# Ledger of designs, part 3: VHH binders against BTB/POZ domain-containing protein At1g01640

Target 1, 207 residues: BTB/POZ domain-containing protein At1g01640, of Arabidopsis thaliana (Mouse-ear cress) (q9lq95)
Amino acid sequence: MTEAEQKAAFLGGLVVSFKEQMHTDVLVKPGEEAPPIPTHKAVLAARSKVFRNMLDSDECKTSPEESITLPDLSHDELKSLLEFLYSGNLKAPYNQYRSLYLAADKYDISYLQDVCRNHFIASLSSRNVLDILELASIPCDTILKDAAINHIVKHMEEVVVPMKYETFVQRNPDLSVEITRAYLRETKAKAKDHGAPLNGNTRPRIW

## First folded at step 5 (VHH)

Design Q13 (from A3 with S59D; framework vhh_3k1k_2)
Fold by ESMFold2-Fast, scan of step 5:
Structure Q13 (fold): chain B 207 residues (1-207), chain A 121 residues (1-121)
Amino acid sequence: as target 1 above (207 residues)
Amino acid sequence: QVQLVESGGALVQPGGSLRLSCAASGFTFSSYAMRWYRQAPGKEREWVAGISSSGSTIDYEDSVKGRFTISRDDARNTVYLQMNSLKPEDTAVYYCAAKSYFRGTYNYDYWGQGTQVTVSS
């Protein structure tokens, strides 16, 4: 085992304290009626200043069981979030990424937001790009927004022909204007490149 | 019963300042990203500024960067837009909007009625 592997195994042992519920000191409740998940205050506070503030609140301190509630997450989504806080690795099915992405913003967990953003960028398709663009607009995520708009511009016909685009335009007229402007910029750039005289196309003068 | 009520719009001279407020009620304000938009006569509606639900992510339209500041006060369910160094081209009706995504549903946008900002001598 290399020193790097030994360090990873040593640090990875902290995940065991979560999975085996060893010496937990706080309960985290999902938004639905489901069992709370025993967790460690130190891990929550180290990973999120928002969680630190929630733990320091009188509501948490005076609660009979010392608990906090994350109302926007299901039990399974919450389990995925908490495991991520211990491991730094997100093991979640595709349908959880939207909730986890928004939770990352809400609870100020920047690395989780980066992980979710990278997942969305890698999965961009003409079928999901409008949903991803709308999602990116919620936390004002310029990186994800630009990636989505760039995909739309490159696949404009595939995106605008389906009825889903009409619903998107009605819901998001300002984003629709941004798409149109981006498309015009791309079209103008392509026309300029195509029409520009290239040195390689210049034939030698005949004397 | 969701309401967004803008206030603070006025007539101001170029170079002046205004602070717009948007008071929210009827929804869990702290779970929503808040935005300011504007629309001038004969022009498209444009996004001006946005702040995430946590307040940690803030962004602005390029033409207002360095002049406008968005902030929120979750205890008072209010979002603000501080506008400095106002220019005639900032003349528009300013709208407050709230965006969120709930589990298993599409996001819902709530809009206010708007407040008129006029920048002229």
Scores: ipSAE 0.033, ipTM 0.481, lowest interface PAE 6.7, mean pLDDT 84

Design Q14 (from A3 with G50S S59T; framework vhh_3k1k_2)
Fold by ESMFold2-Fast, scan of step 5:
Formats: C-alpha cells, structure tokens, sequence
Structure Q14 (fold): chain B 207 residues (1-207), chain A 121 residues (1-121)
C-alpha cells in the first residue's frame, strides 16, 4: 500500500464517525419537514466560520438537544453536505449541485464552492449555460460567470435561438447586456487575429 | 412588505466622497446577496458592486475598482457603498437590489426606489 493510500484509509475513519453516529453532540435540521441529522460541532466549526458562529449562538446553546437549522437544504442535500465536511469528497446527483453550491457560499465553505464550480464548468453546454450563468450571479461568482459567458459567446447561435433565451433576457436584462458586449469583444478579436471578413451585413437592394 | 430604501445621495465636487446606505426590511437580510446598480441619464441600468450573503465574496465593475467599497451590517439590515474619488461619469441614480439563496425557485430580485448622486464642478 502506498503512503497516499494509507493516508486516505486513515482519514476515512472520520466518515465512519458520522455514518455510525459515534459521539455526536449537535443536531442539524433541514428546511423541509424531515428528521434532524446528528453530527459533530468540531467538524462544523473547523469547516465553516458561519457554522462556528451559529454553534456559539445562544439560540443553539439553549435549544433542546442543541441544534442548528439550514433552511435552504432538503434532508438529502444536507446529508450530502455533511458527508462532504467529513470526507472532502462530494457524492451527489446533478440535481443537488445548485443547492450545495449556494450553501457553500452562504456558509463560507470555500472548497465545496470550488468543487461545485468546477463541476458546473466541466458540464457547461448550450442547454444549461443560461441556468448556470443565472446561478453564478447569486453569490457574485465571477469565475463561474466568466466561464458561462465565454461558452455563450463561443456558441451564440445555439444559445440565442431557443425561446429559453427570451425568458432569460426578460429576467436578467443586465446579464443580457454583458453577453452582448462580450460577444462584440470576441467578434472584433477574431476579426483582427484571423483576418475574417465581416459577414451577414445585408444592405437594401436598389432596383 | 419587502422594502429597500436607499439614502445618502447628494451633489458633490469631482474628487469628493459619499457613502450610500440601503436599509432592508420584510425579509431575512442575512440570507440575501446584496448589489448596487446605477442608471445615468439616457443610459441603461448598470451593475456596480456585489456582496454575498456571508460577506466573503465581493465584486466590482471595472470602472469603480479601487474607488468604491461595498460592505454590509447584518445587525442593522443595511448594505453600504462607500464612494471615493468621484468623477462626473459617476453621476447617476443608485439602486440597491437583493438576491435570494432560496432553493428550487426563481430568485426574486427586490429593488429600491434609488438615490440621486450628482458629481459636478
């Protein structure tokens, strides 16, 4: 066994303490009507300054059974989040990544935000790019926003033709202006670097 | 019952400073990312600055970087925009907006009425 494999096995023991509920000292409640999940204050505090502050609050200290609530997460999303705090590995279906990404920003878990951002960037397509761009605007994530805009500019026809784009523009007029300006910058850069002629300028014909 | 009220707009000389405030009510302020936008006469509304709900992520439009500072005070349900080294080009009505972390639904943007900033000699 390599030293790296031995280290991974050793650290895996922390995940067991969560899954087997060994010596838990706090309950974490989801936003939906679902049972609370027992966990460890030390892990929450080590991973998130926001969780540390929530645990130090009088509300948590005086609550029966000492608990905190994460109102924006379902039970399954919360379970995925908590497992990640112990393991550093995110095992979640695609439909949980939006909530986990937003939770990462809200609770200041930078590595989880990086993991989710990298997943979104790797999965960018003309079908999901508008949703990802809108999502990135919530935590003001310029890295994810720029990646999404770059994809849109590269695949402009595929993105703007579907009716979904009209709905996006109505909801996000500021982002639509950013897309237009980015497209103009890209087309000018391509014209200069590749010497491409301007195309699509139809002038009225005179009979 | 959601309300955003901007204040602090005034007439200032070029190179001057102003601090804008946006007081929020009717929602859980700490759960929302906050933003400042501006709209100059004859122009479209432009994003200026953003701060995440935790306060850990802050971003600015390129023309205001180094001159403007966004901050928040969750105990007072207020977001601020400190504006230094003001230029005539900064003349606009300034608006604050709130973005929700609410899962599974469309994020509702809440907007204020705006506060007028005029930079003139």
Amino acid sequence: as target 1 above (207 residues)
Amino acid sequence: QVQLVESGGALVQPGGSLRLSCAASGFTFSSYAMRWYRQAPGKEREWVASISSSGSTITYEDSVKGRFTISRDDARNTVYLQMNSLKPEDTAVYYCAAKSYFRGTYNYDYWGQGTQVTVSS
Scores: ipSAE 0.010, ipTM 0.336, lowest interface PAE 9.6, mean pLDDT 83

Design Q15 (from A3 with S59Y; framework vhh_3k1k_2)
Fold by ESMFold2-Fast, scan of step 5:
Structure Q15 (fold): chain B 207 residues (1-207), chain A 121 residues (1-121)
Amino acid sequence: as target 1 above (207 residues)
Amino acid sequence: QVQLVESGGALVQPGGSLRLSCAASGFTFSSYAMRWYRQAPGKEREWVAGISSSGSTIYYEDSVKGRFTISRDDARNTVYLQMNSLKPEDTAVYYCAAKSYFRGTYNYDYWGQGTQVTVSS
């Protein structure tokens, strides 16, 4: 057994404490009208400095049964988030990743943001790339943004022909300029590698 | 009423420094990511810097990286842009924008009216 495998096995006990609700000391409420989920303050505080601050607030300490509310998450999304804080593994359906990605930024859970980003990069397609690019703009995620733009410039015709692209351009003029500049850089790089003439006729002089 | 009000723009010499402020009102500031954009005469509006709602994630456009610093003060509902080692190429109107984290749908970005920064000798 590697040291990494031994550490993972040792941490398995924490997941059990959540799933079996052993000695829970705080309630976490979703944004919708749904039952709160019992959790552990120590785990929340260890995983998120934002949660640490929320737990230390007078609002939490004076609330009946000591609770915090995450208004941007459904009950199922919240359950997925909390399980992740204990396990380090995200087991969530595709439709939850958007909310979990934004929650990772809002609550300062960098590893969750990395996990969600990797999921989006692995799932990039001409059908979802504009939505993913727009999503990446919210936390100013340059890694996800660059991956999405790279996909767009390599599949430009598939992306720009559908009507959805016009709506995207109207909502995101700054990102549209970035796509155009990236496309120009990509085409120039390919032209140089294959010995094609420069686009835009920017040569100093031809004799 | 939602408002974003930029201030701090001025005429400075190359190599100088300025601090821009953007005061927000009419919405829950702490729930919004904040951005700075700029627009030079005859050019498109470009993104300069961004900071997440939590303040933990910060990104810069390559031309300003190492020279500009974005920060936020949620108690004062204000986002700042500290600009150091200013160059003539930084001359532009600087705009503040706010973006919501509302699930499933997003409010359009709230924009300020801008503040003029001029870098010349």
Scores: ipSAE 0.012, ipTM 0.445, lowest interface PAE 7.9, mean pLDDT 84

Design Q16 (from A3 with I58T; framework vhh_3k1k_2)
Fold by ESMFold2-Fast, scan of step 5:
Structure Q16 (fold): chain B 207 residues (1-207), chain A 121 residues (1-121)
Amino acid sequence: as target 1 above (207 residues)
Amino acid sequence: QVQLVESGGALVQPGGSLRLSCAASGFTFSSYAMRWYRQAPGKEREWVAGISSSGSTTSYEDSVKGRFTISRDDARNTVYLQMNSLKPEDTAVYYCAAKSYFRGTYNYDYWGQGTQVTVSS
C-alpha cells in the first residue's frame, strides 16, 4: 500500500461514523417523504458555509430534533452527498449527478461541483450536450458551458438537425444565439489557420 | 404570486454609472439563481449577467465583463446590477429573471417588466 493509499484509508475511516450512525447530532431531511438521515454538524459545517449558516439558524435550533431539509434531493441522492462530505469520493449512479451538481452549487461545495463538472465533460456526446449546456446555465458555470458549446460547434449538424434542438431553442433563445456566434468564431478560426475560405472559382466581389 | 420588479433605469452620459435593483417576492429567493438580460429596440434579448443561488458563482457576457457586477442580498430578496463605464451600446430595457434549482425545472420561473437604461450624450 502506498503512503497516498494509506492516507486515503485513514481519512476514509470517518465514513464509518456516518454509515454506522455513531454519535450523530443532527438530522438531514430529503425533499421526498422518506426517513431523515442522521449525520454530524461538524462535518456539514466544515464542508459548506451554507450548511454552517443553516445549522446556526433559529429554525434548526428550535426544531423538536435539530434538523435541516434539502428539498431538491431524494433520499438516495442525499445519502450520496453526505457520504461524499466524509470521504471526498463520489460513488453515485449517473442519474444522480444532475441533482448532486446543482446541490454542490446551492450549498457551496466547490469540490463536489468540480467532480460533477468533470464527469459531465468526460461524458459529453451529441445526445446529451444540449441537456448539459442547459444544466450549466443554472449555476452560471462558464467552464461547463464553454465545454458544451465547443462540443456543439464541432458536431453542429448532429446537434441542430434533430427536433430536440428546436425545443432547446424555444426554451433557451439566448443560448442558441451564443451557439451561433461560437460557430462563426470557429469557422473564422479555421479559415485563418488554412487561409481564405475556398469558394471554388467564384469571385463574387471581383468583376 | 411570483413577482420580480426592476428599478434604477435612467438616462446617463457615456462613461457614467447606474445600479439596477430587482426586488423578488412570492418565492424562496435563496433557492433561485438570478439573471439579468437586456433588449434594445429591434434586437434580440441577450443575457448580460448571472449569479448562482449561493452567490459563489457569477458570470458575464463578454461585452460587459469588467464593467458590470452582479450581486445579491438574500435578506432583502434583491439582486443588483452595478453598471460602470456605460457605453451607448448598453442602451436597452433590462430584465430580471429567476431560475430554479428544483428537480425538473430548467426554464425561468418569472420575468420582470423591465427598466429602461439610456446611454446618450
Scores: ipSAE 0.105, ipTM 0.546, lowest interface PAE 5.7, mean pLDDT 84

Design Q17 (from A3 with A33T S54T; framework vhh_3k1k_2)
Fold by ESMFold2-Fast, scan of step 5:
Structure Q17 (fold): chain B 207 residues (1-207), chain A 121 residues (1-121)
Amino acid sequence: as target 1 above (207 residues)
Amino acid sequence: QVQLVESGGALVQPGGSLRLSCAASGFTFSSYTMRWYRQAPGKEREWVAGISSTGSTISYEDSVKGRFTISRDDARNTVYLQMNSLKPEDTAVYYCAAKSYFRGTYNYDYWGQGTQVTVSS
């Protein structure tokens, strides 16, 4: 066992405390009519300043069992989020990444946002790039936005020919302008790189 | 019902500063990403700056980066744009906008009426 593996095993004890509900002190409620999930205030506060503030609120302190509510998450999405806070590993089905990404921004969990962003960047395709670009625009995520736009300008015909692009432009005229300008910059950069020589006065070879 | 009201636009000399404000009402302000856009005479409307619902993610258009600062005050339902080192090319009507999109459903974009900024001698 390597030292890194030993550290991972040692820290894994915190995940056990969550899964087996050992000495929990707060309830976290999803947005749907589902059972609350018992967890630990110390973990929530350590991982999110937003959760720290929610825990310090009168609403939480005066509730009979001390609870907070995350209205934008389903029970399953909430369970994935809470497990991540203990383990640092996101084990979630693909259909949860959108909600978890937005929750990461809302609750200021930067590492979760990074994990979700990396997942989206790794999965970029002409089929999903417009959805990912629109998603990135919600928290104003320039890293994910730029990655999506770069994919679009490299695969411009594949992205803009389908009807889906017309619908995207109608919903996001600002983003469509950014795509057009990025494409222009890319074409100018390629032309400049393969254009006239930058050094000195060079005579063309004429036969 | 839903309103976004911009204010703070004025005539200033090059190198001057202005702070724009956008007062929001009729929706849950703290749940929305807020953005500033501008439209110069004879040009298309362009994005300037954005701030996420929590304030944790902030972004700017390249030409204003380092000169403009976006901020929000959720207690006052207001978003601000501090503009420094103003240039003649910053002359435009400035608009604020609110957008939210969750769980695969689209929320309406809300737009203000705009405030005129003129940078000239």
Scores: ipSAE 0.038, ipTM 0.498, lowest interface PAE 6.8, mean pLDDT 84

Design Q18 (from A3 with S53D; framework vhh_3k1k_2)
Fold by ESMFold2-Fast, scan of step 5:
Structure Q18 (fold): chain B 207 residues (1-207), chain A 121 residues (1-121)
Amino acid sequence: as target 1 above (207 residues)
Amino acid sequence: QVQLVESGGALVQPGGSLRLSCAASGFTFSSYAMRWYRQAPGKEREWVAGISDSGSTISYEDSVKGRFTISRDDARNTVYLQMNSLKPEDTAVYYCAAKSYFRGTYNYDYWGQGTQVTVSS
């Protein structure tokens, strides 16, 4: 065990305080009809300036049990988010990553957004790339957007031939234009890289 | 019922500055990401800048990076675009757009009518 691993184990005690509900002081409610999840104000405030501001609001302080609500998350998504705030590790099924990624942006949890972005980039395929591109456009995430567009350009036929692309274009005409321009840039870059002549000094063969 | 109204467009000389404003009404502004787009005559509409609903994620098109700054004021339901070091190629109608974070539904973009920016001597 390295010193870094020993420090991680020591900090793991905070995860236990969440899982065992030790000395909790605030309730966090999901958007659906489900029980609230007890947690710690200090952890929420340390991990998110947005949560810090929510906790300092009159709305939270005057609520019957001192609670905040995250209306865009299900109970299971909220549990994954809260555990991440204590552990720094995201243990979530694939279907939760969309909501967690958007929540990371909304609640200003930059490391969670980085974790989710890295997961999407690592999982990019011709089957999911259009969904990921559309998702990236919501928080204006240029890193994820550029990675998705780059994948599309490299796998253009696989992406544009299926009917799903037609639906994508109808919903996202601006993104479809960006894809076309990126493809043209890639095509021109390849032509230039192969040393095509750029001026009119070509002489015809005559005899 | 949703309305976005752009303002601040004007004729300005190269190297000048302008601040565009987009006033929103009819929806919960703080729940929407805001974007600026522009369209020059004979050209397609181009994305310029974006800011997430929390304000934590900000991004720009490469040609405006370092010259333009997007910001939002949720108390006033307004998004701004500060444009510095303006160039003739920045001449366009500028539009603002809103996109929601709502889960489980199709996201609908709301668009304004645009404000004309002309950069010419």
Scores: ipSAE 0.011, ipTM 0.431, lowest interface PAE 8.8, mean pLDDT 84

Design Q19 (from A3 with T105S Y106W; framework vhh_3k1k_2)
Fold by ESMFold2-Fast, scan of step 5:
Structure Q19 (fold): chain B 207 residues (1-207), chain A 121 residues (1-121)
Amino acid sequence: as target 1 above (207 residues)
Amino acid sequence: QVQLVESGGALVQPGGSLRLSCAASGFTFSSYAMRWYRQAPGKEREWVAGISSSGSTISYEDSVKGRFTISRDDARNTVYLQMNSLKPEDTAVYYCAAKSYFRGSWNYDYWGQGTQVTVSS
């Protein structure tokens, strides 16, 4: 093992305190009817100012067993989130990334938001780009939004021809305008890069 | 009943300032991202500023960066837009909107009725 690998394994040992429920002091409840997950206040507070405030609330302190609820997460999504807070490494199936991304923003866990954003950017395709753009618009994430719009304008026909785009436009007229303006900027920039400014007056050669 | 009520719009001189407020009721305000949009006569509605539900992610349209500040007060169910160094081109009806973090459904956004801002001599 390299020194970096040994250090990662050593620091990763803190996950054991979570998985084995060693000296837990707070319960975290998912939004569904499922068992609460025991965890540590110190870890939650260190990783999220929002969690710190929730833990300091009278509602948490006066509950019969100190607890907080994350209503937007399933039990499995919550487990993935909590393990991430201990390890800094997200081990989750792809179908959990939407909920985890939104939770990262809602609970102010910036590194988790970065991890999820990078996974979305790496997975961008004409099939998923409209869903990712809509998702990015929720927290006003301009980095993910710009990456999605950039993909759309480079693959415009693939994105706008399917019926899914018409549904997207009806639900997101503001985003549709942004796509159109971005497409115009991209076509102008592309013409400039090829030494051909857009002027509308270039005549084809007459044979 | 879900309601968003904007206020604070007025006539102001170029270079002046205004603070807009949007009071929300009928939903769990702290679970929604909040936005400001504007619409000038004869133009389409334009996004101005946004703030996430936690308040940690804040973004602005390029033309208002450095001049406008969005903030929220969850205890009062209110989102604010502080507008400084106002220009004639800022003249518009300003709308607030709420965006849900829950999985998509028909009409995801809630909108207010707007407040008129006029920047003129």
Scores: ipSAE 0.161, ipTM 0.577, lowest interface PAE 5.1, mean pLDDT 85

Design Q22 (from A3 with S54R; framework vhh_3k1k_2)
Fold by ESMFold2-Fast, scan of step 5:
Structure Q22 (fold): chain B 207 residues (1-207), chain A 121 residues (1-121)
Amino acid sequence: as target 1 above (207 residues)
Amino acid sequence: QVQLVESGGALVQPGGSLRLSCAASGFTFSSYAMRWYRQAPGKEREWVAGISSRGSTISYEDSVKGRFTISRDDARNTVYLQMNSLKPEDTAVYYCAAKSYFRGTYNYDYWGQGTQVTVSS
């Protein structure tokens, strides 16, 4: 076992305190209809300045049992978020990544944003790229935005033929302009690199 | 009632500087990403700069990178755009926009009326 592996195992032991609810001191509520999840203030405060401020609020301190609410997350999404704060590893199904990515920005958890971004980049396909591009625009994430635009430009026909592209353009006219300009830059760069003809092909006239 | 009010637009010589401000009201400012866009006469509106709700992510359009700086002051509900080394190509009406992080939201944006920036001798 390497020293890095030993350190990872040692730090991973903290996840046990969350999963077994050992000496918890705060409740985190996902929504009015779902049960709260017992957690540790020290972990929340260490991982997020936003959580630290929420915990220091009179609302949290004066409640009958100290609690904070993350209204934008489901119970399962919240559980995934909290486990990540202890372990540094995100174990979540694909359908939770959108909410977790936005939560990372909202609660200032930069490493979670990086983890979610890397997952999106690794999973990019012509079927999900428009959703990912729209998502990236919310926190103004240029790394994810550029990766998505690059995929669209590389697979332009596959992306623009489905009806989904028309609805995307209607919702996101600014992003559609960025896609068009990126495609133009790509086409111009390839023309210079390969010495492509200035004039397009014309089908032969059959006499 | 959401309102965004831009100010600071002026006539400036090439190489000059301007600071644009956007004052926001009617929403929880700290929960929104803020952006600057611009539109030159006869051209489409283009994105210029963006800042996430906590200021952790900041991004710029390539042509303004290194010259423009976006910042926010949540205590004053204001977003700023510091523009340095201005070029004639920067002449446009500059618009402020707010983007929501609400779960399940695809596109809840708010726009201001714009402020005119002219870079000319």
Scores: ipSAE 0.013, ipTM 0.445, lowest interface PAE 7.5, mean pLDDT 83

Design R01 (from S13 with G99R; framework vhh_8ghr_2)
Fold by ESMFold2-Fast, scan of step 5:
Structure R01 (fold): chain B 207 residues (1-207), chain A 120 residues (1-120)
Amino acid sequence: as target 1 above (207 residues)
Amino acid sequence: EVQLVESGGGLVQPGGSLRLSCAASGFTFSSYYAIGWVRRAPGKGEELVARINSGGSSTSYADSVKGRFTISADISKNTAYLQMNSLRVEDTAVYYCARYKFTLGSFDYWGQGTLVTVSS
């Protein structure tokens, strides 16, 4: 076990305080009608300046049981988010990553945004790339956007033939122009990289 | 009633500056995902020029305006601002303030727009 692994295990002990609800001091409510989740103000404030500001607000301080509400998250998504704040590890089903990615931007949790971005990049396919490109445009995430566009230009026929691309173009004309320009750049770059000459190479004559 | 009201547009010379304001009513900034400034010039599509998250801490800009425009928000006043410096003729457009609803992943409310004309 490396020293970094030992340190991670030691710090991971704080997850026990969340899971076993040891000395909690604030309730976090999801947007839906579901039980609130007890947690710790210190952890929320340390991980997010937005949460710190919410906790310092009169709304939280005057609430009957000192609570904050994250209206954009389901109970299960909220549980995944809170566990991440204690552990630094995201253990969530794939269908939660969209909401968690957007929550990371909203609540300014940069490491969660990085974790979600890396997951999307690793999962890129011709089937999901247009959805991921649209998602990346919401927080203006250039890293995820560029990764998605690069995947599209490498698999252009697979992406543009289905009807889904026509609806994408209608909804996102600006992104469509960027894809076209990226495709031209990639095509030219690959031609130059291969060093292939145009017609006109001289070959040895056969008598 | 949810409303976004823009102000601050006008006529300026190239190289000049303008500050646009977007006053929100009928909701609090903490109840939405982000505020964006979207512009539309005649004969062109919509371009998202700047965005700020609900906490006011994360900002993003289109490459065409990066280094010239600055977005900010006063959460206590429910007002977002777009400071536009070093204006160019190409920045001439109607500028809209728009709200991103987190669950929809798209803009759900738009202002009326404010015209910015950059001309000598």
Scores: ipSAE 0.253, ipTM 0.606, lowest interface PAE 4.2, mean pLDDT 85

